# VH-VL binders against q9h9l3: the designs that were tried, part 173

Target 1, 176 residues: q9h9l3
Amino acid sequence: PRKMVAIDCEMVGTGPKGHVSSLARCSIVNYNGDVLYDEYILPPCHIVDYRTRWSGIRKQHMVNATPFKIARGQILKILTGKIVVGHAIHNDFKALQYFHPKSLTRDTSHIPPLNRKADCPENATMSLKHLTKKLLNRDIQVGKSGHSSVEDAQATMELYKLVEVEWEEHLARNPP
Below, E stands for the ipSAE of ESMFold2; O stands for the ipSAE of OpenDDE; V2 stands for 0.75 times the mean of E and O plus 0.25 times the DockQ between their complexes.

## First folded at step 10 (VH-VL)

Design n19 (framework fv_nivolumab; at its last look DockQ between E and O 0.69; V2 from the best seeds 0.70)
Fold by OpenDDE, look of step 12:
Structure n19 (fold): chain C 176 residues (1-176), chain A 124 residues (1-124), chain B 107 residues (1-107)
Amino acid sequence: as target 1 above (176 residues)
Amino acid sequence: QVQLVESGGGVVQPGRSLRLDCKASGFTFSDYEMHWVRQAPGKGLEWVAVISYDGSNKYYADSVKGRFTISRDNSKNTLFLQMNSLRAEDTAVYYCAKEGYYQSSAFLRYFDYWGQGTLVTVSS
Amino acid sequence: EIVLTQSPATLSLSPGERATLSCRASQSVDDYLAWYQQKPGQAPRLLIYDADNRATGIPARFSGSGSGTDFTLTISSLEPEDFAVYYCQQYDNWPLTFGQGTKVEIK
């Protein structure tokens, strides 16, 4: 079986009115929750909105941030060949301007068994915060100081582990 | 400028069907979760349905489940609501609404932009 | 579902006065609470999101506060254009729900 990693990204706003989501932090953890990657990333365009309440990103974090192209290379090197777990991971991949093979992608926001286990509607997209509280009895993304992508990546991996066996079997029978 | 323009409303008899359209512009439509919200005459707001960015996930209010179908065509920047088996209580102005920004695995399902609404009247 | 109860149902005030609107949730919604303004014949307009963040273009006289189950929308000094119906909305859990609304009318 392929090794699994979990990824979570933080985005800031660039472009007109800051409506473009640009990668500003990326965290990757292994199956055990060990941090493999955690870097602040400098977008190629001017940051209009740091979205600090959500991203946790502040101006000082960008002073020595890794340029996007370099960071992207580092991240892709880690992700290549892995099963990548994320929550609403399409947004992370979009920010990375990278698309992982669907067969090697696991999105915890689209796993009906996970929702069932959390007593949530199977076809409803639930937040990572909600699922983490329900299933792990852990509070993440607390306060207004912004999210921790490391914490979120770890939570995502832990959630997936709860349904890993069942879901992998399902995917084996129903490949994407 | 973000714009949402609903169309397709009208007067129909109970049991009939109607399809609403919502044309989006001014933002990357395919990046956002889209919703329908309705408001009966002189009443409050009621959430109706949601569809994910790529249309792969849909969820409905109990009041319309099994009768309404939300869909989208991202190539046309259009949101749809197919309403079947219409009832008198479905009479309302129907709004399409855009979700707030997605941030770090958090879904911000407040509605920062709304269409002008389209009136659906179900009457015998 | 999470029930949002707004109070008062109607608030009669004069221009220049302070308006305080309440929204109470049947269970905690953390800060996943938005406020909307709606005028007759118009779509709702977002005022506040995440309990206390003003939406883009919203005047400073509008402010939101609260967390958990009790939320407040405050209009520090009513302008003539502020007389409308105001709705709160939670987005903590499915289904998304709105309060029944508070009508702010001119005295």
Scores: ipSAE 0.662, ipTM 0.894, lowest interface PAE 0.9, mean pLDDT 95
Fold by ESMFold2, look of step 11:
Structure n19 (fold): chain C 176 residues (1-176), chain A 124 residues (1-124), chain B 107 residues (1-107)
Amino acid sequence: as target 1 above (176 residues)
Amino acid sequence: QVQLVESGGGVVQPGRSLRLDCKASGFTFSDYEMHWVRQAPGKGLEWVAVISYDGSNKYYADSVKGRFTISRDNSKNTLFLQMNSLRAEDTAVYYCAKEGYYQSSAFLRYFDYWGQGTLVTVSS
Amino acid sequence: EIVLTQSPATLSLSPGERATLSCRASQSVDDYLAWYQQKPGQAPRLLIYDADNRATGIPARFSGSGSGTDFTLTISSLEPEDFAVYYCQQYDNWPLTFGQGTKVEIK
């Protein structure tokens, strides 16, 4: 069976008024939650807004950060051929300038059985924080120092495991 | 320059239908979830509906669920709201709203740009 | 549904005075709180996002503070153009909700 990983990214603001989201950290964990990759990444453009409240990124993190092109190559080697799990994962792929095959992509923000387990409407896009609290009884993204992409990737993998058998069977019957 | 321009408002009788359009420009429309927000005359703001970036997922306020349908055409940078079975309490200015920057670690659903709104009046 | 209660309903002040507007949430919304200004016949205008970040182009006299359930919008010295209605909005959970508004009017 295919190996499965979970990914989460953090972005900073680049471009006019800092409105462009550029990759500044990426974390990848395996099925057991062990960290396979966790690097700060230097965007190819000037950083206008670190967005630290959400990203956890500060100026000192960029001093030894891996340049985007190199980091992207490393990340894509890990993702190739694997089932990739994320939360609102299309945003992570856009920041990577990459689009993983839909048949190998799992988005915990859009899995109706997962929402049902959380006693949430099936078509509401629920936050990772809320699903994790309701289904795993864990608080993530605590405090004002920013989010941890390792913590978020690990939570995302644990959430997927709750519906993995059901959802994999559903996708086998209903190829995307 | 981000612009959102609503159209399609007017006066209709209860039970009738109306479609609102919102033409977007100045940003990559297909990167964003888009919203409709309404405001009854002299009243506050009420969130109405959201549609995902690719149109695959939709969610509605209880007050409009089953009567309204949000949709989008990313090739034309246009957001739509189909309003069926209109009631007097649907009378409002309807705004098209854009979320701020996207950040994968959090859903940041504040609205940094709004259209000027289009008035829908439901009366006999 | 998260209810946002704004106070006072009306704030009557003169130009140059300090305005303090309150927004109280029925449950914690962390920092997921925005403030808007609305003048008659106009769309709302974003002032503050993430509780305390000033939106692009908003004058320094506007500031936001608070976290959890209690939030404040402060206008340090009112200008004539600041007499308007102000709304808070939470985006922590569905449905997205707004406060009922605080009208800031000239004394």
Scores: ipSAE 0.752, ipTM 0.907, lowest interface PAE 1.6, mean pLDDT 93
Fold by ESMFold2-Fast, scan of step 10:
Structure n19 (fold): chain C 176 residues (1-176), chain A 124 residues (1-124), chain B 107 residues (1-107)
Amino acid sequence: as target 1 above (176 residues)
Amino acid sequence: QVQLVESGGGVVQPGRSLRLDCKASGFTFSDYEMHWVRQAPGKGLEWVAVISYDGSNKYYADSVKGRFTISRDNSKNTLFLQMNSLRAEDTAVYYCAKEGYYQSSAFLRYFDYWGQGTLVTVSS
Amino acid sequence: EIVLTQSPATLSLSPGERATLSCRASQSVDDYLAWYQQKPGQAPRLLIYDADNRATGIPARFSGSGSGTDFTLTISSLEPEDFAVYYCQQYDNWPLTFGQGTKVEIK
């Protein structure tokens, strides 16, 4: 009954030697895969490493990017009170400097029935790319110029929908 | 400064058990998947096991599955490898290794930091 | 299981020469490939990650290239400290696998 959204974030490297992961793009989609939010986000610290092969972020994207503080406020308004689906979602929440209640969080990298459907080891942390190929017969994260966080969020929602009934029943019986 | 320090290695007889510890410092341990990698004397590197950031997911190389158990204690910044039913073929230097960074639904499981290793010798 | 095959097994060169090391995967690993250097009695040291990114502190003479199934590590001009064993590693799929190693030794 709660509204459900899926999120995927892109990070760039900041801090000493680019070792800190800072939010630089966020995409949020609704249950049907429609985009609710998709913005480039300017970190408050100097970007040392754009990590472009994975993030798809280049210097040009930072010119009109939304400052972190403003973007964070917009994103949190969308997430608050909703069931939030993601893949390794703790990393997205860390980049947002945000705590989302565990009871309203769904991580498609930590759902044993999803792995079982994919004929993967139940307790291995599988990549979004491999689960999407095995279960949806779709290639995502194609190309060498970075990933689409919109595509990743959409795929994540579709994967969750494959186990939603079973997993929500499990969570109701075994509250986190 | 990132540091990984292994301990617990030694000489054991076949069929016995041994536990390895890896103490981490200089990074937020609870944010990263952690791995064990081993190297038999004079041989190459072999991946052994992985544990997720919160300990809920674990995966093992076929050669150790059912005998070894990986675990972690995030409050102590410590990674463990419980090795049961040890065989001569398990003789190796065991390294704990920190994975790279998570990036937009992509796991970057290269090892940016390694411990110095602890030698496990299984012999009668 | 993705098998990584390194060639040559041994490369005998003199300081100042160019070293070219190959790593071939049995199936595509995209850009999920790393290179490590290991000296006797030491832990491996990360050189290259994501096929072509130099790790922090690694000298510019080291470079990686390739994608998919064919990868190369190049050392443009060998220094005395570069004589070591080099391993490639894929992280596209489970289980994680390493190549068998290429030993770069002094001629």
Scores: ipSAE 0.825, ipTM 0.926, lowest interface PAE 0.9, mean pLDDT 93
ESMFold2 (binder alone), look of step 11: mean pLDDT 92; pTM 0.943
OpenDDE, look of step 11: ipSAE 0.632; ipTM 0.888
ESMFold2, look of step 12: ipSAE 0.746; ipTM 0.903
ESMFold2 (binder alone), look of step 12: mean pLDDT 92; pTM 0.940

Design n2 (framework fv_nivolumab)
Fold by ESMFold2-Fast, scan of step 10:
Structure n2 (fold): chain C 176 residues (1-176), chain A 124 residues (1-124), chain B 107 residues (1-107)
Amino acid sequence: as target 1 above (176 residues)
Amino acid sequence: QVQLVESGGGVVQPGRSLRLDCKASGFTFSDYDMHWVRQAPGKGLEWVAVISYDGSNKYYADSVKGRFTISRDNSKNTLFLQMNSLRAEDTAVYYCAKEGYYQSSAFLRYFDYWGQGTLVTVSS
Amino acid sequence: EIVLTQSPATLSLSPGERATLSCRASQSVDDYLAWYQQKPGQAPRLLIYDADNRATGIPARFSGSGSGTDFTLTISSLEPEDFAVYYCQQYDYWPLTFGQGTKVEIK
């Protein structure tokens, strides 16, 4: 029984000119796609840009949001010791200010066999939206209301499951 | 402030090689995918190549695939473009370009900062 | 590859006039579209990203609109420094592509 979860985070812009990406929502699902965690998170810094088109975050979501320090503790408790799947997951870990071992990290934006199944160039970084449409025949991230981190995490886990056997064999031969 | 400074351009004969450097400052270089974009004299912009933040993914325009190699040294905040088997049609100003802010679920590959460019002229 | 067609090729106007520039994509790029300004001898400068978000430091007279395949850059009242070439760029699909440019020139 492999302990594996998928994560997707939403960021808002903080710092000078809103250039710093700060965690504002995190969703974690288990291997079967069941939600283990889904909370709005209040950054410790002033929000300059909600990035609502992509994040779906609005000022109203911040009113009862879990403070960053508390949310981070809850999230790390779920992630520690597990294989964590994500798409461009280094951005999620940076927003969490967290180091996760590379040996336990799976990034669906950096898996050449997954791109090959989608008829995409093996070494290009493809969007989650594209891979999900090509491989699962499902449209995600449609419209201008922002993305659902729950749906993104679920899609990410489902994509990883398409290449899990061959990719785990590859990693066993080529440890990160 | 963010700065990107290209160097290495010059005049070369067809079939020869050149290496372009791009020195970055004012941001955490190792956090961003970086691109090369070129512009032939009096023409429009053409995307050339991209390298991921950690150097593991690289992708090229069909016009340069197999001849150009993109690389980076995060310890020196430097992006490189090795150009082999140069052709007259590679004559262009080459720009180093930085991606904008990032989101977990969206790759925002617009260019918020550009270098000033370095001219590569391929002529006999 | 996604082809971006900009129109008109050249727009001849006087300071104070409104400029409307079009960019049409051969297939949907959602909101993954940016606009750049380029002056002779200079690098391109980001004006608009994500179709309608004005970049930091860009004057309020610049605005972007549209989604899918049809996009517009509007300059509400041209200043002397706005006479330049403007490029649109899509970033939804590989390879990244630019339009051929619209030159905004003084009458």
Scores: ipSAE 0.790, ipTM 0.916, lowest interface PAE 1.2, mean pLDDT 92

Design n20 (framework fv_nivolumab)
Fold by ESMFold2-Fast, scan of step 10:
Structure n20 (fold): chain C 176 residues (1-176), chain A 124 residues (1-124), chain B 107 residues (1-107)
Amino acid sequence: as target 1 above (176 residues)
Amino acid sequence: QVQLVESGGGVVQPGRSLRLDCKASGFTFSDYNMHWVRQAPGKGLEWVAVISYDGSNKYYADSVKGRFTISRDNSKNTLFLQMNSLRAEDTAVYYCAKEGYYQSSAFLRYFDYWGQGTLVTVSS
Amino acid sequence: EIVLTQSPATLSLSPGERATLSCRASQSVDDYLAWYQQKPGQAPRLLIYDADNRATGIPARFSGSGSGTDFTLTISSLEPEDFAVYYCQQYDNWPLTFGQGTKVEIK
């Protein structure tokens, strides 16, 4: 019964022309989908592009946001030693400037059995919204006001649970 | 600053093989999915293949499945396309293309940078 | 496979005129749509991504609009360098597909 959590991060554009992705929100849910962490995070650099269509982040959210260094410490305390589930999760870890062991990482964008259940090509990297619609009959990331990292983390955990037994057996046989 | 430089194109006979290379610079190559897109002379654009940032996922257009293999070497910042069993209809300019960024659990698979293209002519 | 249909096939205009190019998808692609410009002998150049975001370095006269199945690229006042072929591309689902192109030519 290793503890398992799911994570989803929102980024904003910083640096020249907003090309750098900096952490601006992080949501973490437990195995049952309960929220363990959900905070807006203030990047240490000037925000050039809020990327609001995708991130849902606006200037108002930055006023009382947790500074990056403090938020990072809080998040790492939750993730350390746990199995962490995410979708294209390497992007979240990069935004956190964090290395999580591959043996404890589960990426729902790279699980062939999950694609197979969705009747999608096994080797194609499918979006979270398409897998969630196909397998859970649920529409996420709806509208143009940005995505909910809580909703995305919850959907990601539910998707992983569909293949958990099969995939954990595969990983035990083929350690990363 | 961001550059994609292709090489390996040429004239080959039907049934032969050819390998295309694409050398990337000016960005962290290992962070991005990479694509090949082709364009037959006087025609429009056709997506060919994609490879994930770590090389673990590869996906192909139906027209090239089983004949083409996409690969990458992140230590050399290089993308490859191995083309086997070439046909006349594979004649095209082949472009190496960088995927957009990943944001909020969404893959933004537009192409923000393209190579100059390398011409592959399959003819006897 | 999502089919993108661009109209008109050819648009003949004079410098200074407004160009309006259409792209219709056979099914919804949400906002996962990009526009490219291509000149003879050159690689395509990204103009618009996510339906309405102008790419870096693209002049303000270029704008994108639309969502779902109906998209428009507008060039508010054509410059001589804007006469080219324009392609739309969807990235909502696999395989990635392009429209057949609209040629904007000088009248």
Scores: ipSAE 0.786, ipTM 0.911, lowest interface PAE 1.3, mean pLDDT 93

Design n21 (framework fv_nivolumab)
Fold by ESMFold2-Fast, scan of step 10:
Structure n21 (fold): chain C 176 residues (1-176), chain A 124 residues (1-124), chain B 107 residues (1-107)
Amino acid sequence: as target 1 above (176 residues)
Amino acid sequence: QVQLVESGGGVVQPGRSLRLDCKASGFTFSDYDMHWVRQAPGKGLEWVAVISYDGSDKYYADSVKGRFTISRDNSKNTLFLQMNSLRAEDTAVYYCAKEGYYQSSAFLRYFDYWGQGTLVTVSS
Amino acid sequence: EIVLTQSPATLSLSPGERATLSCRASQSVDDYLAWYQQKPGQAPRLLIYDADNRATGIPARFSGSGSGTDFTLTISSLEPEDFAVYYCQQYDNWPLTFGQGTKVEIK
C-alpha cells in the first residue's frame, strides 16, 4: 500500500457572472481506485451557474450537500501528508483554498513521460479524456449529463501508475 | 473589468526579432493558461501559442515552432511573445487571449476575453 | 489537425431576417466548440461556448446548436449591429483551430 490518493473536484460558478469556480463535489480514491471520499459540497456563495454539462451538478444535489467549511476539513484530513495525484490539480487546490506541498503533488496534466507514451507533444497540456483514451483505451466523460469526479479520480490514478516509477525517479533527481 | 492590452507591434524587416507584451488586469492572471492568436490582413484567425498558468508548459503552432517563444511573468501580470526569424507571412494583428475555465477535468479553451491586438508588419 | 469548414462564405441578408451559419468539423469535437463575432478593426467577441452556451451579455437572438461534427449559429432576427464576420473554433484537440469565417453582410 502507498500513502497516495487521487482527487477530482467538480466546480460550480459563483460570484459576478458566475466566473468564480467554487467547490461543489469532491471525490478521493486510494491507490487501488477505491473511493475514500465522495460528497456534494454546498458553496458558501450563491450558485449562479451549475455548469451541469461538465459538473453533473443540479440543484437537487445541493439539498443535503455538506457545507464547504465542514467538507474542506474532512478533505484536508485525507490529503495531509499524502502524495496527491490529480489532473490540472492546481484548480482543485484553489477550489479547496488549500496549499499542498509541491513535493507531494503529482499533476498528470504536466508529466512529459505520460504525454510521450500517449504519442502527444510532451509539453502540451492534454485533457484527462484524451490521455485516458490513448493510454487506457477507455472512454470517460461520455455524454452530456456531466462528468463523474469518481470516474475522473480513478482514471487519474491509473494514468499516474503508468509512469510512477519513471516519474518518482525523475523527481528524486530534480526536486520541485 | 477584465482587460488585456498588447504592445510591442511595429514594422520590422525579414529575419529580425520583435517582442510582444500583453498586460492583464481584472482577473487572477496566475490561474489561467494564456494564448496568442493572430490574424493576417483580410484573413481569418490562427492560433499561435499557449503557456500554462505557472509557465512550465508551452506549446506552439507548427508554423511558428522553433522561432517564437511564449513566456509569462505572473508577478507583473504580463504575457510575452518573443518572435525570432520573422517572415513576411508572420504579418498579422496579434491578439492576447484568455482561456475559459478548467471544469471537471476538461480544459475549456475558448477565449472569453481578447486584447485589442497589436499589428506586426514584416516587410523589406 | 481538425479542420473547421464554415458555410456559406458570405450571407447577404436584410435586418429582421433570420441568419443560419454552419460549421462542420473534420472529426468529432463533442461540444468543444465556440463562436465569435468580429467587426472591422476590432478584436473577436465571444458569443457562444460549449456549442450552445451563450456568453455573458450576448443577446438572446443568438443561439448555438449541434454536437460532434455539425454545428449551427442562429441569429433569429438580424439587428444592424449583427452584420459582421463570424468564426467557429474547436478546443477538443491540439492545435486549436478556427473556421475560415462567414461574413454576414447587408443585402
Scores: ipSAE 0.632, ipTM 0.875, lowest interface PAE 2.0, mean pLDDT 92

Design n22 (framework fv_nivolumab)
Fold by ESMFold2-Fast, scan of step 10:
Structure n22 (fold): chain C 176 residues (1-176), chain A 124 residues (1-124), chain B 107 residues (1-107)
Amino acid sequence: as target 1 above (176 residues)
Amino acid sequence: QVQLVESGGGVVQPGRSLRLDCKASGFTFSDYDMHWVRQAPGKGLEWVAVISYDGSNKYYADSVKGRFTISRDNSKNTLFLQMNSLRAEDTAVYYCAKEGYYQSSAFLRYFDYWGQGTLVTVSS
Amino acid sequence: EIVLTQSPATLSLSPGERATLSCRASQSVDDYLAWYQQKPGQAPRLLIYDADNRATGIPARFSGSGSGTDFTLTISSLEPEDFAVYYCQQYDNWPFTFGQGTKVEIK
C-alpha cells in the first residue's frame, strides 16, 4: 500500500488587517504517529497578527524559523506520492500553495463513517477536538496558550485509522 | 468591503415554498462555510443551517430538517435556502451569515458578517 | 443541546455607567463563545469572539471574560449608541445556540 502521513499547519495573519492566512508552522507524522517534520516557518510577508491563542506562535519563534521557500520544498518532498491525512486539509494545502491529488487526500472533517462512529450527523463538519474526545476519549487543544500541530496531526492519524479499511474500500469503488 | 445581500423574502401561505438567495462580495466566498440564522418577530436568534465551503457537508436545525435545503454556487458567490412545507412558526427575518475562519484545527464558527436580513411571513 | 441563559433580561442604566451582562451555559463550551449587539431593525453585529477577543472596529470599552460555563460581557462606560439588545452564542457543539438576549435600555 501507499505510504500514509498526517499533516497539520499553523497559520498567522498577514496582509491587510491580518486577514490573509500565511504558513508559520507545519507538523507531519507517519502512520504510527512519529514526527517526520516539525518546523516553525517564516512567512515572506510581514506578520500583522500572530493569532497566538490558536497558533501558539510568538515573535520569538520567528527568529530561527525556516524561510517559506525552503520549508515548502522540504514539506512537498515528504507529501509527494503519499496518502495525506488532515482535518479540513484544504486550509493546509492553501497555506502551502500546493495542490495534492484528491485521490491521495483524506480529510477527517468529511468522512461520513467517522461521524457515524462518533454518533454525529454524517454530513456535519465536526471539529477535531470533538471527534477525538468521542472516539479516542482524549482531550486535545487544552488551555489558552495555543494548539500543538504535532498533537493535532497525531490525533488526525489515529482518527483516520478507525475508518481506514472501510473508507479505502469506499474510495476504490467511488473514486473522487 | 465584505457584503452579504439577501433576497427572496415575502408573504407566503402555509404549505407553500420559497427560495432565499444571499449574494456575497468582498471575500473569497469558496473558502468559507456559510450559515442561515433566523429571528422571529420580537424574539431571539435561532441557527437554521450550514453548508461547507465546497458544498459537500450540510447540517440543519431539528425544526427545519426535511423541509429546508441549503445549497451554494461558488461560481456566482451565492448561497441559497430552499424552504418547503412552510409553517406559521417559520415566520422570521432570515440572515445570511459568514463563519469566522479555520485556525489550528479549530473551526471558529462565530459570525463575523451578517446580511441585512429578508423577512419571510407565513400566514393564511 | 447546550442551553445559554443570559441575565438580567433587562438592564436599565444611564450613559457613563458600567454594564455587566452574564451568559451561563448548561455545559462547558470552553472558549467557543461570541457576543453580538443588535439595534432595532438591524442585523446583529459581532462584538467579542473566543470569549475575550474584541472584533475589528469594536471600541475598547467592550470586553469579554470567562470560560467553560460562566461568561461576562462588560461595557465599562455606556455611550448613547450602546443601548441595544446583546446576545451570546456558543459554537463548541452542534446545534449552535444563542442566549435569549439582554436588553440594555436607557433609564
Scores: ipSAE 0.727, ipTM 0.894, lowest interface PAE 1.4, mean pLDDT 92

Design n23 (framework fv_nivolumab)
Fold by ESMFold2-Fast, scan of step 10:
Structure n23 (fold): chain C 176 residues (1-176), chain A 124 residues (1-124), chain B 107 residues (1-107)
Amino acid sequence: as target 1 above (176 residues)
Amino acid sequence: QVQLVESGGGVVQPGRSLRLDCKASGFTFSDYDMHWVRQAPGKGLEWVAVISYDGSNKYYADSVKGRFTISRDNSKNTLFLQMNSLRAEDTAVYYCAKEGYYQSSAFLRYFDYWGQGTLVTVSS
Amino acid sequence: EIVLTQSPATLSLSPGERATLSCRASQSVDDYLAWYQQKPGQAPRLLIYDADNRATGIPARFSGSGSGTDFTLTISSLEPEDFAVYYCQQWDNWPLTFGQGTKVEIK
């Protein structure tokens, strides 16, 4: 199937010294970049570090945020049975406490042809920002007031579309 | 507490091989990209190699490419560096180093924790 | 390859003085710059990351500033334990690179 979505999550620090990454926002876009889901999410544990510089999450966003358990159910309903695209997506799945099948997962940080198009070493893990600048000529994650998970999810989908035909053919011949 | 403990260093002749181990504890090892950084006696820091959280991506400094192999065993929380065809200029303290968090689709590739290092001396 | 040039090579100062260390990149590294402190026989210790964020447990006298190609580490008032070698490091692009270090020594 080509039922495909892209996901990007924002995390905050919980646990001892804020070292545990807990889900605090999730954005999901469809193949064309339209937003299917974008909610602030309240972790069940005390937030020690908002990591605002990167996450863009502030205390105000938590006031009416969707509780983790409810948000997780909504998100998993959207992801189940679809091809899910992300960048270093294992971090998003970890924050969701969710296992998505390898056969339906596409990680734009681990696609050698994508790096090749960007004139980057094929087996180096490149950042979303770097690949987006090189291949889409677009600057994302600008400034120090936090990133937009919608913007990141949209960029991720656009990057995957550049190699979709080639990579799907590769996966069909070399199942994960 | 986060700990990284290197082992396997020693004196070795040019052209020979040596394997370094780095045992990690106090964090979820399988969630992080891991690095090796070295420092020759009296000199500065030099990045050597990186391995992704799942072992699928590996990248090396030009000075060691083709001779060194980075690997990991997530079930044992252990990082490895296999050093082949060793040269006198590979003499250094080798540090195991942990990346910062992956946060908001950004890799924070600063090193928040380092091992104490293991000395490799390549000498005849 | 992004080259990081640190200056001066050596700063000779007395306790209580202000130390200003420079790190210049051969091309823009955005804010993807960290600073480390290293004492003889010890592993490096993270001080500052993402140009101006102080790492957990690092005293307030340490601060970082700058963006793009020009970065500064400032120690507002040197304590005896601050005499050490300081390294900058970038992660804007591969390979990861370090500056050659600035030694802060007692005058």
Scores: ipSAE 0.776, ipTM 0.912, lowest interface PAE 1.2, mean pLDDT 93

